# VH-VL binders against o60147: the designs that were tried, part 24

Target 1, 175 residues: o60147
Amino acid sequence: MLEKNKYLYIFRHIQTNQVLLSQGNVLKKTALFQLPYPLQKPVAPNGMRPAKLRKDHWVPLLKVEFPNESMFQSVFMQLLNYRKYRSVQPLTSDLLKLPIPVRRRKIMRQEVPNTIADLADILNKEKFPENSVRLQLSDKSDSEYADWPPSVQIDSEEIKLSRGFREKTTVDEAR

## First folded at step 1 (VH-VL)

Design c24 (framework fv_patecibart)
Fold by ESMFold2-Fast, scan of step 1:
Structure c24 (fold): chain C 175 residues (1-175), chain A 122 residues (1-122), chain B 107 residues (1-107)
Amino acid sequence: as target 1 above (175 residues)
Amino acid sequence: QVTLKESGPTLVKPTQTLTLTCTFSGFSLSTSGMGVAWIRQPPGKALEWLAHIYWDDDKRYYPALKNRLTITKDTSKNQVVLTMTNMDPVDTATYYCARIYDSSGYEAFDIWGQGTLVTVSS
Amino acid sequence: EIVLTQSPDFQSVTPKEKVTITCRASQSIGTNIHWYQQKPDQYPKLLIKYASESISGVPSRFSGSGSGTDFTLTINSLEAEDAATYYCQQSNSWPYTFGQGTKVEIK
């Protein structure tokens, strides 16, 4: 029951390191549309795959608490814009030389460092008051992917998930 | 031809640190998509995955043993090293290293070393 | 973690007969299951990858099938050299896990 519009949750997939953003501690089925790559190989002979949220496959990466909704909205929208910008950039020649499965794996593994770096860049540009933003990391070493501004207070503690996070959602007809 | 071979002590006392080296030939960890895993098998029991490392130094550890395990690579020497701290008699097993077949994130182990039996006793 | 349960634990089979080994996962794993053969005092060898994909150098009498939670390894006509323990392994969920093994002996 926390005020979810003041909180940003970021989750990572345990095998692929793909990242999902949520406006609260609940992942909705629409979050799966953030993913450019399938979470698992096709099961059916026709090539259709189930695309479902499974709590056991996703772990919290970090949680950000903002002092108000306005700051949250600003950062969240900018983070979505950064992710969109990355998705439309041309692939480097080094990546284009790789077979598609190897290329996808390399790109997916960079999502955690990239997301953390993007978050820090946004927070550095916003010039929020000192110690006004609380950043909780599941693994404090992940803070090393970026330089953080004075506005950010970092700690490492258990990130609580809502009951709704445990619900499975299928989106295979839409994707 | 691809080969892997494990080396290290065959007898370890309780509380000591185990260091195992996997030396391989016929492939390189400078090749994109390649990785090496460590898997153990206690006498008469099933196989247990411990850790793996990829060409780009991406590492993964069995969660219950993460605080005891360290995996590193030396690409120029074609070696991967596993270190396991605070050994216990329950850690007595044959330890294997194996090549990771698939770079897609859903791994099979296609070529295995011969294994090395490590006995933990006082 | 995902638990893989193999059946049977042990099977004694007449030469040339068909052998089936099953592996059941505690939750759905798609086709992310692999099969290994381990002969006495030897290291494991990969037989089948991704439930049904063949491995170069493995005899065609070995085949795999299944998806979701129920998987089968089949040896169409058992040969003497096939006496071994067979293991399934899942790569769908971390940590990776193996089944307990099925020992196949020749009658």
Scores: ipSAE 0.000, ipTM 0.468, lowest interface PAE 15.6, mean pLDDT 79

Design c25 (framework fv_patecibart)
Fold by ESMFold2-Fast, scan of step 1:
Structure c25 (fold): chain C 175 residues (1-175), chain A 120 residues (1-120), chain B 107 residues (1-107)
Amino acid sequence: as target 1 above (175 residues)
Amino acid sequence: QVTLKESGPTLVKPTQTLTLTCTFSGFSLSTSGMGVAWIRQPPGKALEWLAHIYWDDDKRYYPALKNRLTITKDTSKNQVVLTMTNMDPVDTATYYCAHTGEYSYGFDYWGQGTLVTVSS
Amino acid sequence: EIVLTQSPDFQSVTPKEKVTITCRASQSIGTNIHWYQQKPDQYPKLLIKYASESISGVPSRFSGSGSGTDFTLTINSLEAEDAATYYCQQSNSWPYTFGQGTKVEIK
């Protein structure tokens, strides 16, 4: 049976380490609205229209396969809520003492470990069956940012990356 | 071996609150992956899931009955308690508690069941 | 909520014949379906978990199959002690739900 909406893809920015969530193998321009710190100036004066997405600057971080679309939607929405919650929390006094550009870079660099930890926390709170959720990473060492529940099976094969053919290898690997 | 047993009143009057206790052995509700659910069956009818409590104190309720149901656990006593308010004759059923474990969510062990009759 | 519809509601079967019970979900549930046997005045007993996984102590004549929305429980050679009502149950999403049951009687 065809179930195209059962995969969650997470991408990271090669320069800033910022993270984007995607419901498909290829990032869409609208994903840029997830970013708390825009990578480019807004095209529109009101700041509501997203900047152009440079797909060559984003690499797959991981992909998650769920048994069905309902479980995918639940986890995806919870992950978006976790990210929103993090964005509104007060900054620590140590961060507030840093100059704004330095503080911003430090916060952005933590998005990868934070996103992985949030995903694991959500999956630990869900009562999914053992080995029902499949996780594949571009770098298996990134799995060490969290403790995973028995519902998660981490694939031994890493996502294959190529700077020249990044989008095609991602699509080919996922489908 | 895992065992569960329901206890509580067998006869309840309309509008009263029902309190049922599930006492179990062979597992701990502090162990990751463990849970206990309450399931009822009216005479001659199908099984109906009511509530579930998990090792991390996460609680889930049947939405249509949510405002009437409370599930709690006492891990040190190996007990799970269900309360259901405003009982009606339609709530007459055999009430079961059942185990889920090792992150497996089929009900692998059941109590013997207790028939609760709601009548004036 | 996910609705599970079993068919048939009732089946009267000669001993040693094959019995097939189906369970259809109102939306895809992967393999998050479990099968139970309930004899009169007894509590339900888990027969098959996660569509096709066997349970220790359950006779090998019981098997399950399916994924997505359509599932089957098969008894490959009915014995007298198999007269019971059979229920499917999903654990894909809350609330967990059961099918209406299929009663199997011996001729």
Scores: ipSAE 0.000, ipTM 0.538, lowest interface PAE 13.6, mean pLDDT 83

Design c26 (framework fv_patecibart)
Fold by ESMFold2-Fast, scan of step 1:
Structure c26 (fold): chain C 175 residues (1-175), chain A 121 residues (1-121), chain B 107 residues (1-107)
Amino acid sequence: as target 1 above (175 residues)
Amino acid sequence: QVTLKESGPTLVKPTQTLTLTCTFSGFSLSTSGMGVAWIRQPPGKALEWLAHIYWDDDKRYYPALKNRLTITKDTSKNQVVLTMTNMDPVDTATYYCARVYYGSGEYFDYWGQGTLVTVSS
Amino acid sequence: EIVLTQSPDFQSVTPKEKVTITCRASQSIGTNIHWYQQKPDQYPKLLIKYASESISGVPSRFSGSGSGTDFTLTINSLEAEDAATYYCQQSNSWPYTFGQGTKVEIK
């Protein structure tokens, strides 16, 4: 099965399209600290309440297998740094022309393409051994958001999901 | 009970602008996640998605037609309006509006009855 | 854009026989495929969502399967009321696209 500290699990929120990173196949509440708006209750930037850790609202996006814990830690930390960097960048003039609620919703919707692009950028920069990193996607077309280095092997099989991109082991507590 | 109904001109001359209104009941575009789409079907041909608008005023257009299409909403009136410029006989089709829900995956669960728009001189 | 190709274009089937319609996507779409039924001079009705998920009020003889690029809609025992054109639709990528349709007629 799952081995400690060599798998990165990436999840997407079904309503906001926000992304969470996890070292396990089940999200923990502490992952919510990754979100830009984790403490905004009851008012959300987009007129909705902020994403909560309600397990049925998060679906798998991507699973990354690294050859060892050292490579996992390096990529995971860099991906968190990219995410933080994006949250503090000045907004483009096009975004500044939009009303605040519309602007924030557009930013949230871009987290999936941005996370995938950031992952690929990190892997291109690191120059790991050929075919040493394995990607398995819930939707293989999401791999087209980026150009992948020779170190990456994309699994021919997608993550098996049931109904509305929900996986049994990530959203169900029933045995 | 969810209902949608299309209204607008049934005859349009080439080069004119078409304006269609979708009036709906049983749901609101003030509800997070709700949206309305426009889909057309030329006589005897396949369905073609044109545009949709969400509760948050986020808009999507079919890329090949985006220069001709404008979609707007009036949440208080439960209406969505589609405008298409420079009409051509090839745009003759039945135009439908349909409900779409953001975040759950985008399928069209309730449809209007459709309105046939004929483009001829 | 993602192109959806349906097969066959046309089927003439005896009542109570099994009907199979396929939809192939030009690239992987996971399970983001939905099926619609359109009877002559009527609006389309949703039959199946997310490749295999049932819709309330749709008869159990309709079922869907598949993932990735190859999808199938099955009518286990054709009834006279099932004479219609069937369309697949993908929601994986912008723009949303429909297949060309499969017309099913009673023999």
Scores: ipSAE 0.000, ipTM 0.465, lowest interface PAE 16.1, mean pLDDT 79

Design c27 (framework fv_patecibart)
Fold by ESMFold2-Fast, scan of step 1:
Structure c27 (fold): chain C 175 residues (1-175), chain A 120 residues (1-120), chain B 107 residues (1-107)
Amino acid sequence: as target 1 above (175 residues)
Amino acid sequence: QVTLKESGPTLVKPTQTLTLTCTFSGFSLSTSGMGVAWIRQPPGKALEWLAHIYWDDDKRYYPALKNRLTITKDTSKNQVVLTMTNMDPVDTATYYCAHRDWGSYYFDYWGQGTLVTVSS
Amino acid sequence: EIVLTQSPDFQSVTPKEKVTITCRASQSIGTNIHWYQQKPDQYPKLLIKYASESISGVPSRFSGSGSGTDFTLTINSLEAEDAATYYCQQSNSWPYTFGQGTKVEIK
C-alpha cells in the first residue's frame, strides 16, 4: 500500500537561521512551538498562543525521504527530542558573558549546523539499510556539517528555492 | 486502487521518435512523494529501467540512453509521457509504466505494458 | 553499473517441492534487493522488498534472505500457480538494474 508520512522537511529562517521541522512541504503554524525563543503572545497569565507564521521568512534547508513511515516517525521524534534537550540545557559560561541580544543571535545562528549534526547522529545510531534514506539539500555544502552513514544517499540535485515561496500572500498560509 | 495504462504506437520505423503516454488513477502527482517510472523488456529478455519523474519534477534517466530520453508529466490529466529519439530494431520491447514512491526504491504497481516493434 | 546474476536460468520442479533462486550482485548492495514474479504475457508483480520484507497479498510460501552480494528467494512448497519467471532488482545504485530472470516450470 501507499504510505503518506515518509517525508521530513527542514526549514530555516532567512534572517535568524532558526530551524523548523515539518512532516510535509508546507509549514503549519504549530511548528512555531519548536522555537527555543518565545515568539508567542500572552493570552492569559499561563496561556500562550503561537505567533503568526510568516511563510515568506522561511526557506527549505533540506528534505529527507524515508522508505517507510516507521523510520520517518523514529527519526522525526528523535530530532524533536534533541531540539528539546538543547533548549533546556544551561548556557555555557562563554555565552553568559555576552549581552542578551548578541547571545541570542549566536545561539540561533548555530541551529542549522546543530540540526544537521543531530540528524546525522540519529541516522548513524539507527543502522538503517544502505541507501534507504535520501537527503536533498538547498545548499549541498551544508552536508559537510556531519559525517553521513551508508544508509544515506545525498541527492546530486539541490532543492530549488522559489521566489514564490517568499512572496506567498494567501489567507490559507496564516492557518 | 492504483491502475496505470500505457498508450502509443505499436510499430515504429528506424530513426523515428517514439512517444508513449502513461495514464493512471488511484494516486496523483500533486501528492508529495508520488512518482512514475518507465521500464522496458525486450522479447525474452530482462527488465530495463529507463526513466522516472516525481511530483516535484525530479527526473532521472538511464545514463546510456539519457541523450535519447525525455520524461514529462501533466499533473491535471494524471499522465506521464516518455519520448525516445532515433529508434532502432534493438529498442523493440514491451514498455511498462509503474508507480513508485520517492522514498521507496521498488515498483509496486505496474501497467499492462505496450509492445513496440521497431522495423521497416 | 551493478550487474545482477541469477541462478539457475531455468528450473523444472514437481509440485510441493522447495524452490530456491539466487541472485548475486557484482558489488555489495546491503539489503537493497527486491523480487518480482512475471507470469507469461503479464506484467511483473512485486513479491519481496528489501531482501526479506513481505508484501501484503503475497502468499507466505514466498520468502527472501541475504545481504551484501548474495540473495535468495525461496518458495517453500511450489503450487501450480507459481509457474513464472522471477527477477531480482537492486536499488543500491543508479541506474537501477534487474537480473536476467529465472524461469520456473511445473513438471
Scores: ipSAE 0.000, ipTM 0.466, lowest interface PAE 18.2, mean pLDDT 80

Design c28 (framework fv_patecibart)
Fold by ESMFold2-Fast, scan of step 1:
Structure c28 (fold): chain C 175 residues (1-175), chain A 119 residues (1-119), chain B 107 residues (1-107)
Amino acid sequence: as target 1 above (175 residues)
Amino acid sequence: QVTLKESGPTLVKPTQTLTLTCTFSGFSLSTSGMGVAWIRQPPGKALEWLAHIYWDDDKRYYPALKNRLTITKDTSKNQVVLTMTNMDPVDTATYYCARSEYYDYMDVWGQGTLVTVSS
Amino acid sequence: EIVLTQSPDFQSVTPKEKVTITCRASQSIGTNIHWYQQKPDQYPKLLIKYASESISGVPSRFSGSGSGTDFTLTINSLEAEDAATYYCQQSNSWPYTFGQGTKVEIK
């Protein structure tokens, strides 16, 4: 059976702990626009070319299987909205007192627990059937960042990526 | 390897000023994100964060003790100095310096130096 | 300032048993909690950073979890060398604070 947009994949950057959302098991260059802090230098003049995507620097954090595409789309859009909301909130005074590079490192380290908490909050607000949503985590202890509703079944199976996931590890479109 | 070592007097009289020096190796306070913290522990009690200083000369002091504490660095000598005025017997403790990364935690600690405040 | 309360204050455990230490913050601190081990007459050593991140050289039997106000340090199978006092520390807001410590000893 072919995957039909019923799966949400979340990836973690191995160095920064920043996260990316994907509608399938393949990371696309456009996913980099989700990041509040760039992994590479600024976009080339004209602002038209995407930053480099190094697929070997991203690992699966979690995979969610929904019973249908409608539920998937609803949760995916809400999760994107939660992330946008977080990006525009004022920084705390303690963070503002830190030098910019230190501040950014501290904020980036919280993206994994924040994303997991946001996902759980969305699923708790939705009234999905019991055990209808399957959650797979690369590290099962990450489930402890949130309280999960009865609709969620936590699975211990390994997250499998497509054969082509790491075929193109770098795209050189900004020099 | 990264090492830190505390030095200074082990006995101080009440009302005197304590000066402790932390000498370190294996890293530089010129490196972005690097800092040194001072922590103390009275005998049989919990750890208490006193002060820290970072590569950009940013300094933080424990609020209840801020009027008594001064922290400085000498990047060329790989040293951080803590000064604490008006010492009191309740300040008797083992004083540690430690490397602090990104203002959050201490990954490498000195062995500590016991400072006793008595007449 | 943020107060960290550890539970229990003390526990005596037989070798190979699981040990759980809890740290509760007086207000939400995200995952800005770090755990240290202090053996008798020694300096503290970092065990876990940012609630759950492992430290190179620390045995895999140590793990951390939690977010917000409730955090847990777990020793999956206690070894004799694990007899120590364990401290949590928060870095969410200044002043940074430590818990009161949990002493673990072998039965």
Scores: ipSAE 0.005, ipTM 0.477, lowest interface PAE 13.5, mean pLDDT 81

Design c29 (framework fv_patecibart)
Fold by ESMFold2-Fast, scan of step 1:
Structure c29 (fold): chain C 175 residues (1-175), chain A 121 residues (1-121), chain B 107 residues (1-107)
Amino acid sequence: as target 1 above (175 residues)
Amino acid sequence: QVTLKESGPTLVKPTQTLTLTCTFSGFSLSTSGMGVAWIRQPPGKALEWLAHIYWDDDKRYYPALKNRLTITKDTSKNQVVLTMTNMDPVDTATYYCAHRTYDYGDAFDIWGQGTLVTVSS
Amino acid sequence: EIVLTQSPDFQSVTPKEKVTITCRASQSIGTNIHWYQQKPDQYPKLLIKYASESISGVPSRFSGSGSGTDFTLTINSLEAEDAATYYCQQSNSWPYTFGQGTKVEIK
């Protein structure tokens, strides 16, 4: 029924800590194209990109509500551009010396703090109105990866991992 | 077009120090991702990794031999030098240097011809 | 350190037959295994990287497979020039280690 989407849904992989962005509260296989390995030039030949989307392996990281679609689209596109830019940069010398599987685990693990920092950086540059952007996290401590602008209001309620981003209709049995 | 060649003494007496030089062409050891390894092979036995040096001068040594091994580079001469102290007859082997690049990761794509070092009195 | 055990140690094979060489790791190494060919009195040459990835200039009759602890190098039709010792090498952990080698000779 609701056609205008003002929400950015961010998921993380339960084992690898890789991050996927979505316009919807349910992840689609096309989201796998966001993963940097096919385009990351200095990375070794055998990529660790998941071949199949297993939806049960992805959990909510955070949800962002924007006042309108235009602001959502601007931030979403900038965030994808930040991620693409990171994926094509030369790897640090510390990473290039690690065995391939250790290197990949470290790169993937950094996607959560990097995505949160990138989101905050974009929001600081855009100069949105005070309290116009609402942020809800699965783990509120993840907000500490960045300094947030006055435009951001962080929800005191955390996302329940057992529910994902799906909204459930609960019938009140009490009477 | 990448080539490596080992040079040094072919005969070493027990307790002496061995110094081997790897001279290479076709790459620079100042280029990010590049490295050179030393690997040895005793006659009729398996290959044994000894040491690695990277473009940023970081070094890795085989743990059991680390107190005997030193690897250094001279980027301007395109050379990597390995020294091994307190040589013993069991160290008799063909010593190879080999090229590493981040595109091949931790596989050694190009090897030198090797140099046989005999340790005897 | 990770120990790599190759099987068989030695194999004498008729030309054009299929050769299979196995490498078993003492612990899981993902796909961080590489294969080398060494002919008598020559230096080793890289044949296969990361368990199954081809190397430019290496004949297509050479292929690799496996993941975790069990890995295989296959020569699907042995040629006379393939008489050599074959080594596996892991790059999952420091120190890097090699298998003991498998010698293949022509009958």
Scores: ipSAE 0.000, ipTM 0.497, lowest interface PAE 13.5, mean pLDDT 82

Design c3 (framework fv_patecibart)
Fold by OpenDDE, second read of step 2:
Structure c3 (fold): chain C 175 residues (1-175), chain A 119 residues (1-119), chain B 107 residues (1-107)
Amino acid sequence: as target 1 above (175 residues)
Amino acid sequence: QVTLKESGPTLVKPTQTLTLTCTFSGFSLSTYGVGVAWIRQPPGKALEWLAHIDWDDDKRYYPALKNRLTITKDTSKNQVVLTMTNMDPVDTATYYCAHRWELGYFDYWGQGTLVTVSS
Amino acid sequence: EIVLTQSPDFQSVTPKEKVTITCRASQSIGSYIHWYQQKPDQYPKLLIKYASQSFSGVPSRFSGSGSGTDFTLTINSLEAEDAATYYCQQYDSLPLTFGQGTKVEIK
């Protein structure tokens, strides 16, 4: 396991593209509290908070290394606030016209780009020292969802973790 | 009425690239909740999901074949195209395209096209 | 990936008899399982969705049940036209996977 004190991991659900924030490279069951309670007890890929954490349903989206824990905590809390804010925004008329399951999936699919954009916005506002924040993505193309401030150094190498915490292996790829 | 039809070569040589086209009617990939998937079935064997694409241009692939598969859509033509590189005799199968509604089941299928990989 | 194991692989059944096919998932998948019927030289047809919901046009003799890891497709009274291979399919997680199939023949 990597040090968790200064590392932000963001995971996405492989079906719904829902997003979970994590301190450290291992998802904990408490991370599920980031998801809203469903009206019923749904299981993924319905896009609602499941009763149990299925780590194998989540893959790392990105990893952020901060200079220290304080900076990590600041950004982490702000990300949660951004998500909360978004959750209370009125739905567009177009979304309201969709069947509930479709609507939910559409909203969830936007969580990845929204979260990345949020992160960039937060970092832009924080004005951390140049190249003091290291960003590593599972898919480098995901960095295109936002403009990054000079404080962020994007790694050329992609994240090698998969399915909630483990390193990618040839066996995993063959599944 | 929903219809799907697979088209493409029925014979491919090893190492060549297979390109299959699914032409459909009765629905649109601009409709929210709609997707199209490719599923293959080797002779006398089980069904195998390969890939799918949906209205939101979300693309998913079978992991073991991901590096060989590309799925694209042309909404205006009601077509979905699957390409599979480096074909091998083991890839001999009937290839189906299927309509997916919302989550996870395939309610309409094409007749399938048998693709044989042979020297 | 989630492995679906059907049982049995093959059944030879007399008409009007009850047929039971089981599908076991390698992990819990809730109710995200679907059943298909494939007759010889035909494409698969959807029978049951979400473990127990009959698809439109499916005869009432077909039913599905189960949740979690164990699922069952039942043909209450087998008809000659029901000779086919039946497949379960999961949509709990990617990649989507099918069972190995259960072939039902008429005696």
Scores: ipSAE 0.006, ipTM 0.553, lowest interface PAE 10.8, mean pLDDT 87
Fold by ESMFold2-Fast, scan of step 1:
Structure c3 (fold): chain C 175 residues (1-175), chain A 119 residues (1-119), chain B 107 residues (1-107)
Amino acid sequence: as target 1 above (175 residues)
Amino acid sequence: QVTLKESGPTLVKPTQTLTLTCTFSGFSLSTYGVGVAWIRQPPGKALEWLAHIDWDDDKRYYPALKNRLTITKDTSKNQVVLTMTNMDPVDTATYYCAHRWELGYFDYWGQGTLVTVSS
Amino acid sequence: EIVLTQSPDFQSVTPKEKVTITCRASQSIGSYIHWYQQKPDQYPKLLIKYASQSFSGVPSRFSGSGSGTDFTLTINSLEAEDAATYYCQQYDSLPLTFGQGTKVEIK
């Protein structure tokens, strides 16, 4: 339970590059409320409800391990606030010149670099102990979207996409 | 600060067309995820959603009233306009415009404008 | 369309008493529900979003809970300024629908 209370699991959409934050290693449908708009505009006769969670469409982006629950909670809430702030900014004139489908794809595509930059900014502002925060990425090149503080240690082992953030069934396997 | 204000006629005769304008400030309808909705409330009755328009010009209407309703926006003027045809005394209500998020809620509302339909 | 039924229609409550308002959906809507407060002759104000999240500036005595078809708005210690009609609203499917409202009066 300590493991669950100090890990932040970040997922990305394989097609749109949209990002979801999770306190657990499995995405819950309620995570879809983090999206500023549906994954697809409503095409169904039944209206504009949040997009259905397709488990096969979300893959691990990164996993963050904090020393304790308090640090986890602080960073998690700040990330949600950063995402809210980004969602209320007016579109640039360059984006407004693009056709709507192209504009939407460009906005969504930026969520991965934006989330990583936001995480790094938060960690740089917090004065956490050296090497106290561990990052494990699915693609280590994604760490290049930001400059990391001394509090961050990047794991040499990448997350294998075929396994996701899957929990092991035994104590020996959970290591 | 976010503000919205409804304007239009307060008295309408049966069979006439109602046109209401929502003028807002403190946000832009060019911001992705943002929209404006029209919601009405007959005296002493429940709230009824009528229509909304989003930043990307996606328009949705209450199905039973869809053939009577038109919603448009003028992003440069910060205005959203609702038109409702063939007014009937049962359409007497306070009409509100409200700020909405595509996946959210109505967090800021106009003061409302009472529209009375009578001969 | 999804029908939302609120209970009770009307409640007269002693100050400092706990008030519970329920909203029942005609089909499962997950947590896609919001709650609004409307004081006499005023526009509605958002209280709770996504079933349980308090909107900014809302007093801590207001809370929301529930999922699926049954939802509850609770006012833990009623104050005089809480006299109002309360509405639930679903966001699961179009058309967006509101409950019929629950009027809360102070005894």
Scores: ipSAE 0.006, ipTM 0.509, lowest interface PAE 11.6, mean pLDDT 80

